# VHH binders against Iron-sulfur cluster assembly SufBD family protein PH0883: the designs that were tried, part 3

Target 1, 326 residues: Iron-sulfur cluster assembly SufBD family protein PH0883, of Pyrococcus horikoshii (o58613)
Amino acid sequence: MLLNGEDGSMTIKINHVKEYEALVEIYKKEGLDTSLFGNRIAAIIISGDKIIGLNSVPGVKIRGEEVENGVKADIEIADNVKLPFPIHLCTGYLRSEGYQKVIFNIKIGKNSIVKFTSHCIFPYAKDFSHEALTSIKVGENSWVSYEDEHIHGEGVRMISKTEIELNKNARYTGKFSLTKHRAKELKLEMIANLGERSVLELESKVKAVKDDSVEVREVAYLKGAYSRANLKSTVIAFDEARANVVNEAYGFGDYAKGHVECHEIVKGNADVQTVPLLRVKNDKAELTHEASIGRINEAQLMQLMAKGLTDEEATELIIRGLLGEY

## First folded at step 19 (VHH; from l1 with G104N)

Design l4
Fold by ESMFold2, look of step 20:
Parts: C-alpha cells; sequence; structure tokens
Structure l4 (fold): chain B 326 residues (1-326), chain A 118 residues (1-118)
C-alpha cells in the first residue's frame, strides 16, 4: 500500500507551488470540491504540460508522464477496492492562449467501487485548444462513476474522446456537464463496449450560446447478453449557436437493452440537430429512443418577468418545465 | 444615439387616469420587446407591463385590467394607459427595450414620475 509521505499529503513540485496555490484559489472561488488538495486523497493535478501535484493511496496507483504539449497519466485501481472518496483528475490551463493534450489510461480491477471527479480548469482562456483522450477499462463486478466539471474562459476549443470497456457485470455512470461557462467549440465523443450483464449510463448536458459550436457523439455497443445502456443528451442552445448530437446504440447480445434520449431546448435563432442511430443485430435485443424539442416562447418569458423574475430566472424555470424537472 | 424619452407623468388623484408615452430613436424599434418598469422609493424596480415584437401583452397582477400597454412601430413609440390609479401606483416609470432572447434590457429611459395622491 502506498501513501504520499507520513501525513498523506500530496506531492507538490517544488518549482510550481504558486501555480498549485492559484488552482486552489480558483476551486474556492468557483465553489468546487477542494478535498483533492488535502490529505489521503488520490489525485493528479496537471497544469499546462506539467504535473504539479500527484498522490496515490492504497489500492490506487497514479503514474504521470509529461509529454509534448501535455501529460499522459496511467491510473490503476486494484481488485477489491472500495474507495470512500473520489479520485480527482485536475486538468488546468492558466494562460490565455495555447494548446494542451492530456491522455488518461484508467484500469479498474475486479470487484471494485470507485468514483472519479474530473475538473477542467481553464478560467482565463481566450484562444485555447484542449484535447483529451481517455481510455477506461472496468473489471468484472466493478462499479465506476465519472463526473466532469468545467471552468472555462470565453475561448476554449475542446475535443474529448473517451473509450470505455465494461467487463462482465461492470457498471459505469458518466456525467458531462458544461452549462455555466462558454462552450465556444466542443467536440465530445464517447464510445463504450458492454460485456455480459454490464450497465452503462451516460448523461451529457451542454449549454451553447452566442456563436458556439457543439458536436456530441455517444455510442454504445451492447455486445454481451443482458447488457444495458442508457444514453441521455440535453442541449440548451441560445442566440445563434449550433449543435449536432448523435447517439448510437448497437444491440448484439441476447436480451441486450438500450435506450437513447435526446432533448433540445432552443431560445432565439439557435440551430440544433439530434440524431438517434439504433441498430438491432439480435432479434432478442431491444433498442428504444425518445426525443423532445422545446422552444422558449417570448411571451411566456415576459409573463414570468412580469411576475417578478429576471430574464435568467424565467428562462431557467421554463427550461426546467420543458425537461420535466421541478 | 439611442434615446428612449418618457412623457405623460404627473400628479393625479386616486381613481384617475394617465397615459404614458415613450418615443424611441437610434435603433430598429420593431425588432425589440418593450416594457414599462416602475420603481417606488425603497423598492425594487419591477416590470409593470410588457409587449412582444408580435404584439402580445403581459402585465403584473396588480395592474392587470387597469393598465394597457400598446406599441406603434410606425411612430417608434410605446404607450401605457393607466386607469383606476391607486396610491400604490406612485412611482417613477421607465420604458425599456431589449432583444427578447438576451437577458439584459439594452435601453432605458430617464423615467417619468407618477404621483397618485388625494
Amino acid sequence: as target 1 above (326 residues)
Amino acid sequence: EVQLVESGGGLVQPGGSLTLSCAASGFTFSKYSLGWYRQAPGKKRELVAGITRGGTTVYMDSVEGRFTISRDNAKNSVYLQMNSLRAEDTAVYYCAAKLWYRPNWDYWGQGTLVTVSS
């Protein structure tokens, strides 16, 4: 079992203490979970092309390598590990312009339960390109949750590609949310292969404003018998934003069951396209889809404002109603 | 220059009527949603009445049935007919204009005082 020092604190590169402290302050300002900066928490903190913090804990081994324009990290979770706290992946970029590439290879052993929290911290970006490549392999009977949280400046171009392999009885719940900050240009691709009796739940929620361009592709290959997948994409688009969402499910296994949900909400002149692609390759498999399109109505918005709400409050209330959320 | 100029305010007794007018210049009037806000001393500014680009009208509950908002795109003007005035209607009234899908009102007038008193 490996601990980082006698007090379990994170290993900090001596020449980057000020950059580390800047990230801590950003977390505090934005109300993010700061536990990754504390004791006995598995984490890797990347800023630019440097690893500025790294901590492993018993059952979790994190290795990082600085590469051209970025970082490659390998994260291994042993068999029979049930972590009480999330594993934190902090990917920071504190300059206004540039490029960053990160590669995460994550392997979870058998009979393990782990949670990941990924933070992308790009608050000052005005002309910045970010590429993330993630491979996640989940061992038998393991349960993984993976939540992405983002702090973006006004000029982020992001490409994120994630491949997920679920072994027998494995479960993966993934959540991507970019609704509080500018999407600008976003290309998100997630591809999952499901083994026997495995379960996949993916949820993506994106708000596009101004001239933002958003592309989302989520794919589930239900290869194993009794595998299940639920893919949910929600796009909220304002102004002149454009979004294209493709959700794909392929039913190969006996009694495989897949469901695709695509929800779009439009305010103004935005252009959104959502496409489910369902291919049943086994007559015992079942694939279904659901889609909804809502438009925010000018008169309804003003009526709520006349009842005392701001435009933003009224808009949020209308969105919740269109999504069936109260 | 963008200008919104209110007129028609004044002193009126309870039960009386006033017509507020707002003349607009410097922007394409027909592309904007229009509204009348009011602010009494010590209170938040509140939307009294609004009118969409297509002519749909909305009102706060306390003025519905008593106030009527209208717009004349040919004259670049928005109006508020105020009937059955009450002491609670005493406030500075402002006209405002916004692109409907944007959160902020882009333009505001200087305000006109309406006092309802015996």
Scores: ipSAE 0.529, ipTM 0.890, lowest interface PAE 1.9, mean pLDDT 88
Fold by OpenDDE, look of step 20:
Structure l4 (fold): chain B 326 residues (1-326), chain A 118 residues (1-118)
Amino acid sequence: as target 1 above (326 residues)
Amino acid sequence: EVQLVESGGGLVQPGGSLTLSCAASGFTFSKYSLGWYRQAPGKKRELVAGITRGGTTVYMDSVEGRFTISRDNAKNSVYLQMNSLRAEDTAVYYCAAKLWYRPNWDYWGQGTLVTVSS
């Protein structure tokens, strides 16, 4: 187990400097924020089954352990912590084939405000499996933002399971995006338990192309009184891709309010399914849902082509617009 | 066998008009979006006008208001009416057919030369 020093400096293993530099270069290439690197912010940098770098800041404790085929990390945020910068979780793999498992145990104390910037970067993956298991416990009155962006090669099989526990008055905003590259095989699961007056917002965006297979499952258990949940999934499916999105909300607490939303855009022969599941076991709880399956507008596509864009470029532009990515 | 055959090209004076026709065969015409491309010497091929399966038309900015694309599914044909022709309109014009959901144009004609000169 690697214990992070309290000196605020990034600790990089000497034998992994090359991997570190390579990851930074990938960030540059992909247009990601390279300022996330260095000793300014708390971070853990993982490549394959190795911890490349680890940095801590006051109020944040990161412990990492290299395990078989991956890394386990414990992240603890103290009480009454307000971080001016995000915590950077960088998971990468620079080989074309392999398997990587990452386990994140995150505990946020009380009255804390924390943002996580998470990246999974597998740019050269041709036959690669990635398993991510994340547990997030948010203390009372704490606010957490978790943004997870994935950059995948052509052959990534990913299983991601996230469990979220929100204590009283806790707030959690989670964003998952895999839209810049193909999904190939993706199983995304997020399950949240909401305490009293807690607020959950989840947004997932996924693009599926070719013969990709995507499964998304977001679940909110609104157990606490006056808890609120908003689950939103957007899936773009092209070609022969398959997508199944299931958003579930359970209203158990008094005056709990939940909303599940799923939007899919289809182009080609994609097979897409969306299932909103609403269940109430409290007559004071309210749950709503919205679902749609749309399509790329042919005329709009052609109009962009008339402006000099290729079909691919035009499609990408339209999709970016739909996703609000500029 | 799939064929797209353009006709109607030729020499015309500036300000003149010309109508291009493209006759298609060998595929289900109504399932395709259609377009007219042009390529001038030393320039890239560019989409001049397009028409969707549903009949919506789009135009390159420089030809908007001057050119009109239309299709006749019964005749498996697409047309390009070109009015107020300019010297810069000189190019080889190609008709093309595309399945709307595919990234590439599926079929191309051999092209017809349009020369606008005094």
Scores: ipSAE 0.595, ipTM 0.926, lowest interface PAE 0.6, mean pLDDT 91

## First folded at step 20 (VHH; from s1 with L99I)

Design s2
Fold by ESMFold2, fold request of step 22:
Structure s2 (fold): chain B 326 residues (1-326), chain A 118 residues (1-118)
Amino acid sequence: as target 1 above (326 residues)
Amino acid sequence: EVQLVESGGGLVQPGGSLTLSCAASGFTFSKYTLGWYRQAPGKKRELVAGITRGGTTVYMDSVEGRFTISRDNAKNSVYLQMNSLRAEDTAVYYCAAKIWYRPNWDYWGQGTLVTVSS
């Protein structure tokens, strides 16, 4: 049977019940928002190299293509779209070993307001490689927020590359978080190009433990006049973990203003290095940076434990103090 | 084989004193943070006193001023001097050792009973 396209878009119903239910159960166990699986939420739900759910709403077109070892997804938001609920991007891999590549091409039209909630769900991974390539283009006067949180097993090797383009007066606020689960091996690269009066705010939080290896590179090209960028990286490293963070800002536009913040917390023998690269190419641009490194003190930790806290609770309190988060 | 062996427990009257000792073997003692835990019947195990690798001491509020922890790295031993004992100090006392930055205590002794009663 053939159905006519009355609304001009195709809606694909969820038809992989076992895999879908497994993802929902993981969300419940990890405390993630299960309302994102509702039928009024624009969403693409990926498991392995299959699209197991695909929903659209007015003003949002999501197209997916299954490819070898993964999925390509094109997400287009029309002009003048203001969504009250987030667009849900769920990328799952429920086997213990393998490889997955995902490619997201996201275009937001003019005068639009959109929130993305992205989850990568790899809870059983023991020997798994994940490659993600994301392109985000934000139209004039639009505001995008993008929250990215990961659930990983013990053996994930991840490479993530994101390119962001902000048109005039566009605003992008992005958060990446991998703090509750093993990083193991993580390479994160984000590159943003800022047009006139555009605003970029990026925050990345990573916790590395055991022998984890983390590399982060975040770059802002402030090309437009009055463009602004704030890049904030927080790395918490325990045990014998290694982390290398490079934050770059390039000031091209008149009165462009960029700021880079790097915060590092070390417990044990971990080795963390952060490197700011700031290049002013316009005498009317201003680029600044700040960095802090804190080491957890053995005596302070023990004092808190003697007051009844677990090691984890005491460690968390000390980290909050070192980061100034009260 | 790693061992922590406690000694010195027993029965004492309220207000009395007792010294607990813990002899360690099978690991590099000076690299570890040491502690004494106690557990009364039906209660959770609680950290009574701790001593860092550098000799800094910490105490739970109810024993501060009455108990003193010390360590002797040459003898691979940690001690707990308990003075002004009270009935609520009655518990099994355990010696424990951890690598300071790891969340779990790596090694535990078998425990020694301290009873404070008339």
Scores: ipSAE 0.598, ipTM 0.911, lowest interface PAE 1.6, mean pLDDT 89
Fold by OpenDDE, last read:
Structure s2 (fold): chain B 326 residues (1-326), chain A 118 residues (1-118)
Amino acid sequence: as target 1 above (326 residues)
Amino acid sequence: EVQLVESGGGLVQPGGSLTLSCAASGFTFSKYTLGWYRQAPGKKRELVAGITRGGTTVYMDSVEGRFTISRDNAKNSVYLQMNSLRAEDTAVYYCAAKIWYRPNWDYWGQGTLVTVSS
């Protein structure tokens, strides 16, 4: 089934009202912005393999298709569009077991400014696999912010692949965060091609606990002259978790500048690896990197505990400080 | 079998001193973070002093400067020297051991009563 959004109205399928309400309640519970479900917000709301809500606004066209085990969505932003509110991408799975695949094709026109708020909501997942494929094409002189926040249950296996294309003078800021819940198994890949004078900022934050396995790969091909890229990945690994962070930058364009950061914080017996890769095929390009593996300090933890905090509270406080969330 | 056995508690007058000892057995003592907890009547259990694997010491504010925690790995023992005791220090004192990165304390002693009274 294909659904096209209409301007000014949220379309909710009558047979999915309960799921819609359930998602809203989860947002409330998790402290997420429920205003994202307003009628003035361009949005697609997915639950399982169903589109339960779709809304368009002027300059934004959203088309959705229900497919086997998931949803395909095409989002097109016109030229010369400035949106005062974000476009809401809500991907939910409210069952404990299963598989979901979502495909997002996003195209932003020229001279447009847009923000995406993306949520993956899998609160009850015990044995659940999620695959997300996203393509983002940013037109000339356009600015895009893409924030992706995840709410996961205990048993989520997630593969996320994002491809980004930045045209001339395009700007893209991407943020991925999975820090409040268990990652379990996460493979996060983001690959970007940068045109002339384009700017890429990617920031990923992930917490791995217990026996979690986290793989992060961010890649910037700085093909355009005067292109700039900043890739930053932070992984917190607790217990017996495994984490591998690989950030790559390739300098091809004249006077291209790239910076790669890989940071990991360890508590316990975690097995962590970070690899910054820089490659230049143009003597006018410049690439830099910074990598570190830190740890939670035992004494610091105990100091907080002596002040009345639990281990969990103390750890959380330290981590939030390290992540700059306070 | 894992055991933590406290000793040294008793009745003492205000301003007095006591030394508590905890003897551990049944686990690799040197790998554990150690602590002394206390629980007064009607109050929750609270961490009084801790000592890391490396020997760094931490104290609750109210006992800072009065109490000293120490460990002897060769003897599988942890100690709490308590000076300038006050009535409010009256409690059952427990020694505890944990793997530092684990959220819970793994082992607890049976406790020893410290009564500070005139």
Scores: ipSAE 0.542, ipTM 0.897, lowest interface PAE 0.7, mean pLDDT 91
Fold by OpenDDE, look of step 20:
Structure s2 (fold): chain B 326 residues (1-326), chain A 118 residues (1-118)
Amino acid sequence: as target 1 above (326 residues)
Amino acid sequence: EVQLVESGGGLVQPGGSLTLSCAASGFTFSKYTLGWYRQAPGKKRELVAGITRGGTTVYMDSVEGRFTISRDNAKNSVYLQMNSLRAEDTAVYYCAAKIWYRPNWDYWGQGTLVTVSS
């Protein structure tokens, strides 16, 4: 089934009203911005393999297709578009078991400014696999912000692959966050090609607990002259969790500049690995990196507990502080 | 068998002093974070003092400067020296041990009653 967004109104399928309402309630419960719902902003709302809602606005065209075990969406932003509100990408699943594949093809025209607010919400997942494939092409002189927040249940296996192409003078800021709940199994990959004078900023934050397994790979190909990239990954690993973070930067363009940061915080018997890879094939390019593996401070934790917090609360507070999430 | 056995509780006058002791057995004492909890009637259990594996001490605000927690790994014991006792310090005091990175305390004593009254 193909769905085309209509300008000015949110199209909600009658058969999915209950699911829509349920998602809104989850947003409320999780403290997410419920104002993202409605007909004010461009949006696609997906639950399982169904498109629940779709809304287009001037300058934004969203086409959705229900496919086997998921949804494919094409999002096109015209040239010279400045959106006052974000585009909302809501992907959810309300069952405990299953598989969901989402494919997003995003094309941003020239001289446009857009923000994406993306959520993946699987609150009841016990045995659930989620695959997300995203392609983002950013036109010349366009600015894109993409914030992706994940709310997972106890049993989510997720593979996320994002490919980013930045044209001349394009800017892209990407944020990925999975810190409120356990990661379980996460493979996160982001690969970007940078054109001339383009700017890439990627920040990933992940919490791994228990027997979670997390793999993060961020790659920047600085092909364009004067391109700039900043890759930052932060992983918190507790208990018996495993985490492998690989950030790669390739300096190919004249006067390209790249910076890679990998920070990990350990509590318990976690197994963590961080690998920064810098490669230059241009003597005018510059690449730098910073890597660290820290720990939760036992005394600090106890101090908070002495103030009446539980271990969990104290730990969460420390983590939030470290992540700058308040 | 793991055991934590508190001793030293009793009746004391306001302003008085008391030393609580906790003897541990059945686990590797030196690997554990230790703490003293107390629970007064009708109140929640609260951490009074803690000591890390490395010997760093922390205190609840209301007991700071009055109470001192210490540990002796050779004797598998933890102590709580309580000075300048107040009526509000009246509670059952519990010794506890935990693996520092675990959310729950692994072992608890049975508790010892401290009553501060004139």
Scores: ipSAE 0.579, ipTM 0.906, lowest interface PAE 0.7, mean pLDDT 91
Fold by OpenDDE, fold request of step 22:
Structure s2 (fold): chain B 326 residues (1-326), chain A 118 residues (1-118)
Amino acid sequence: as target 1 above (326 residues)
Amino acid sequence: EVQLVESGGGLVQPGGSLTLSCAASGFTFSKYTLGWYRQAPGKKRELVAGITRGGTTVYMDSVEGRFTISRDNAKNSVYLQMNSLRAEDTAVYYCAAKIWYRPNWDYWGQGTLVTVSS
C-alpha cells in the first residue's frame, strides 16, 4: 500500500514511512536539500534492501527491483530532455550492521541535460559494508552532472565502481565527496570510455582518518578523436590512515587531450601514495599530469587554536580552505 | 614519568613583567609542540601562546606584542616572557605539550598563578 504525501511529497510505501521520515530527518540534520523528496523530482529512495520511494517524471523512467541484500535500479532518460530538477538517488541504511548492494544502470538519450544528486546515508553504521555498482551511458550531445555525497557513521566499508560511456559530443561531470565523514575502507573506482569530442570531468575529495584505508582509481580511455578528460583526486589523510590514489589516462584518439591531477594532504603518520599513469598510443594525443603531497601547517593550525578554535575545528577550517569549500 | 613543572608566577603590578618557565621530563621534548594556556576565574582555558617543533611562535591576539614564547630543547624547557602585564592577564598559567597532529594535548603542568594587581 502506498501513502501519498501531503504538500507535494513523494508517494511512499506505507510500511516504510518511518524509514522515509528518518531519512528526511537526517537530511535536515545534515543540512541537505530536503526538496529532493518532492513529487516533482525523479527519484528512487532506498533503505536497506527495500525501495521505499520511487518517482518517475516525464522523460525519466525509473525501474527498481529489490534483490538480495539490496536494490537494482534502471534509469532511462529519453532524448531531448532537459530537467529543471535533479534526479535524486537516495541510498540509505539505517541499521548499524549489515551489507547492502546497489546496482544502478543509467542510460541517457541524445540531446539531454540531466543532473544527478546521489546520496549515501549510513548514519548509524558500526559494522556496515556497502557495494555500489553503477553503469552510465551518455548519449550523443547529452550533458550529465553526477554529484555523490555521503553521510557515514564510524563503521562503513564501501566499494564503489562506476563505468561511464560517453558517446559523441557527450559531457560528463562527476563529483564524489566524502570529507565530512569517513569510511574505514573505501575503494572508489571510476572508469570512463570517451567517444569523439566527448568531455569527462571527474573530481573526487576524500578524507581519511585514524586507520582508514582509501583507494581511489580514476581511469579515462580517450578513444574518440578530440576527446577531453580531466581527472582530479584530492585525498586528505590523517593520523594512521592509508591512501592510494591512481589516476590513469590513455590517449588513443586523434588530438585527444587528458589531464590528471592527484593531490594528497597529510596530517600525522599517514601513509599516502599517488600515481599518475599516462599512456599514449596515438602520437596526436596529449596527456599531462600534476601530482602533489602536501601537509597541514602546524603553525597555521595553532594560530587558529589561539583564536579559540579547537584542533578539530581548526583542522576542518584549513581543510575546507584547501578544498575550496570555505 | 612524564612531568611538566611551571614556575615564575606571582604578584606583579600593572605594566610589570614576569617570566614563566616550564621544565619538562619523561618524554622526547623536541618532538612536541608546546603551548601556554591560561584560565581565569569563571572563564574557559585559552591558548595564550604556542611554539611549533620548528620554533614558529603563535600568540593570542590580546597578548601579541607583549608576550614571547620560547623553547630550549637542550634544557627541555619552554618559557613565557610577559611584558606590559594587565589586570586581565590574571590567571593560572599552564604549560602543555602535544604531538602536533593529535587533537588533544598530551601533557599538562599543574599551573602557576599570575596575579596582576595594583
Scores: ipSAE 0.611, ipTM 0.925, lowest interface PAE 0.6, mean pLDDT 92

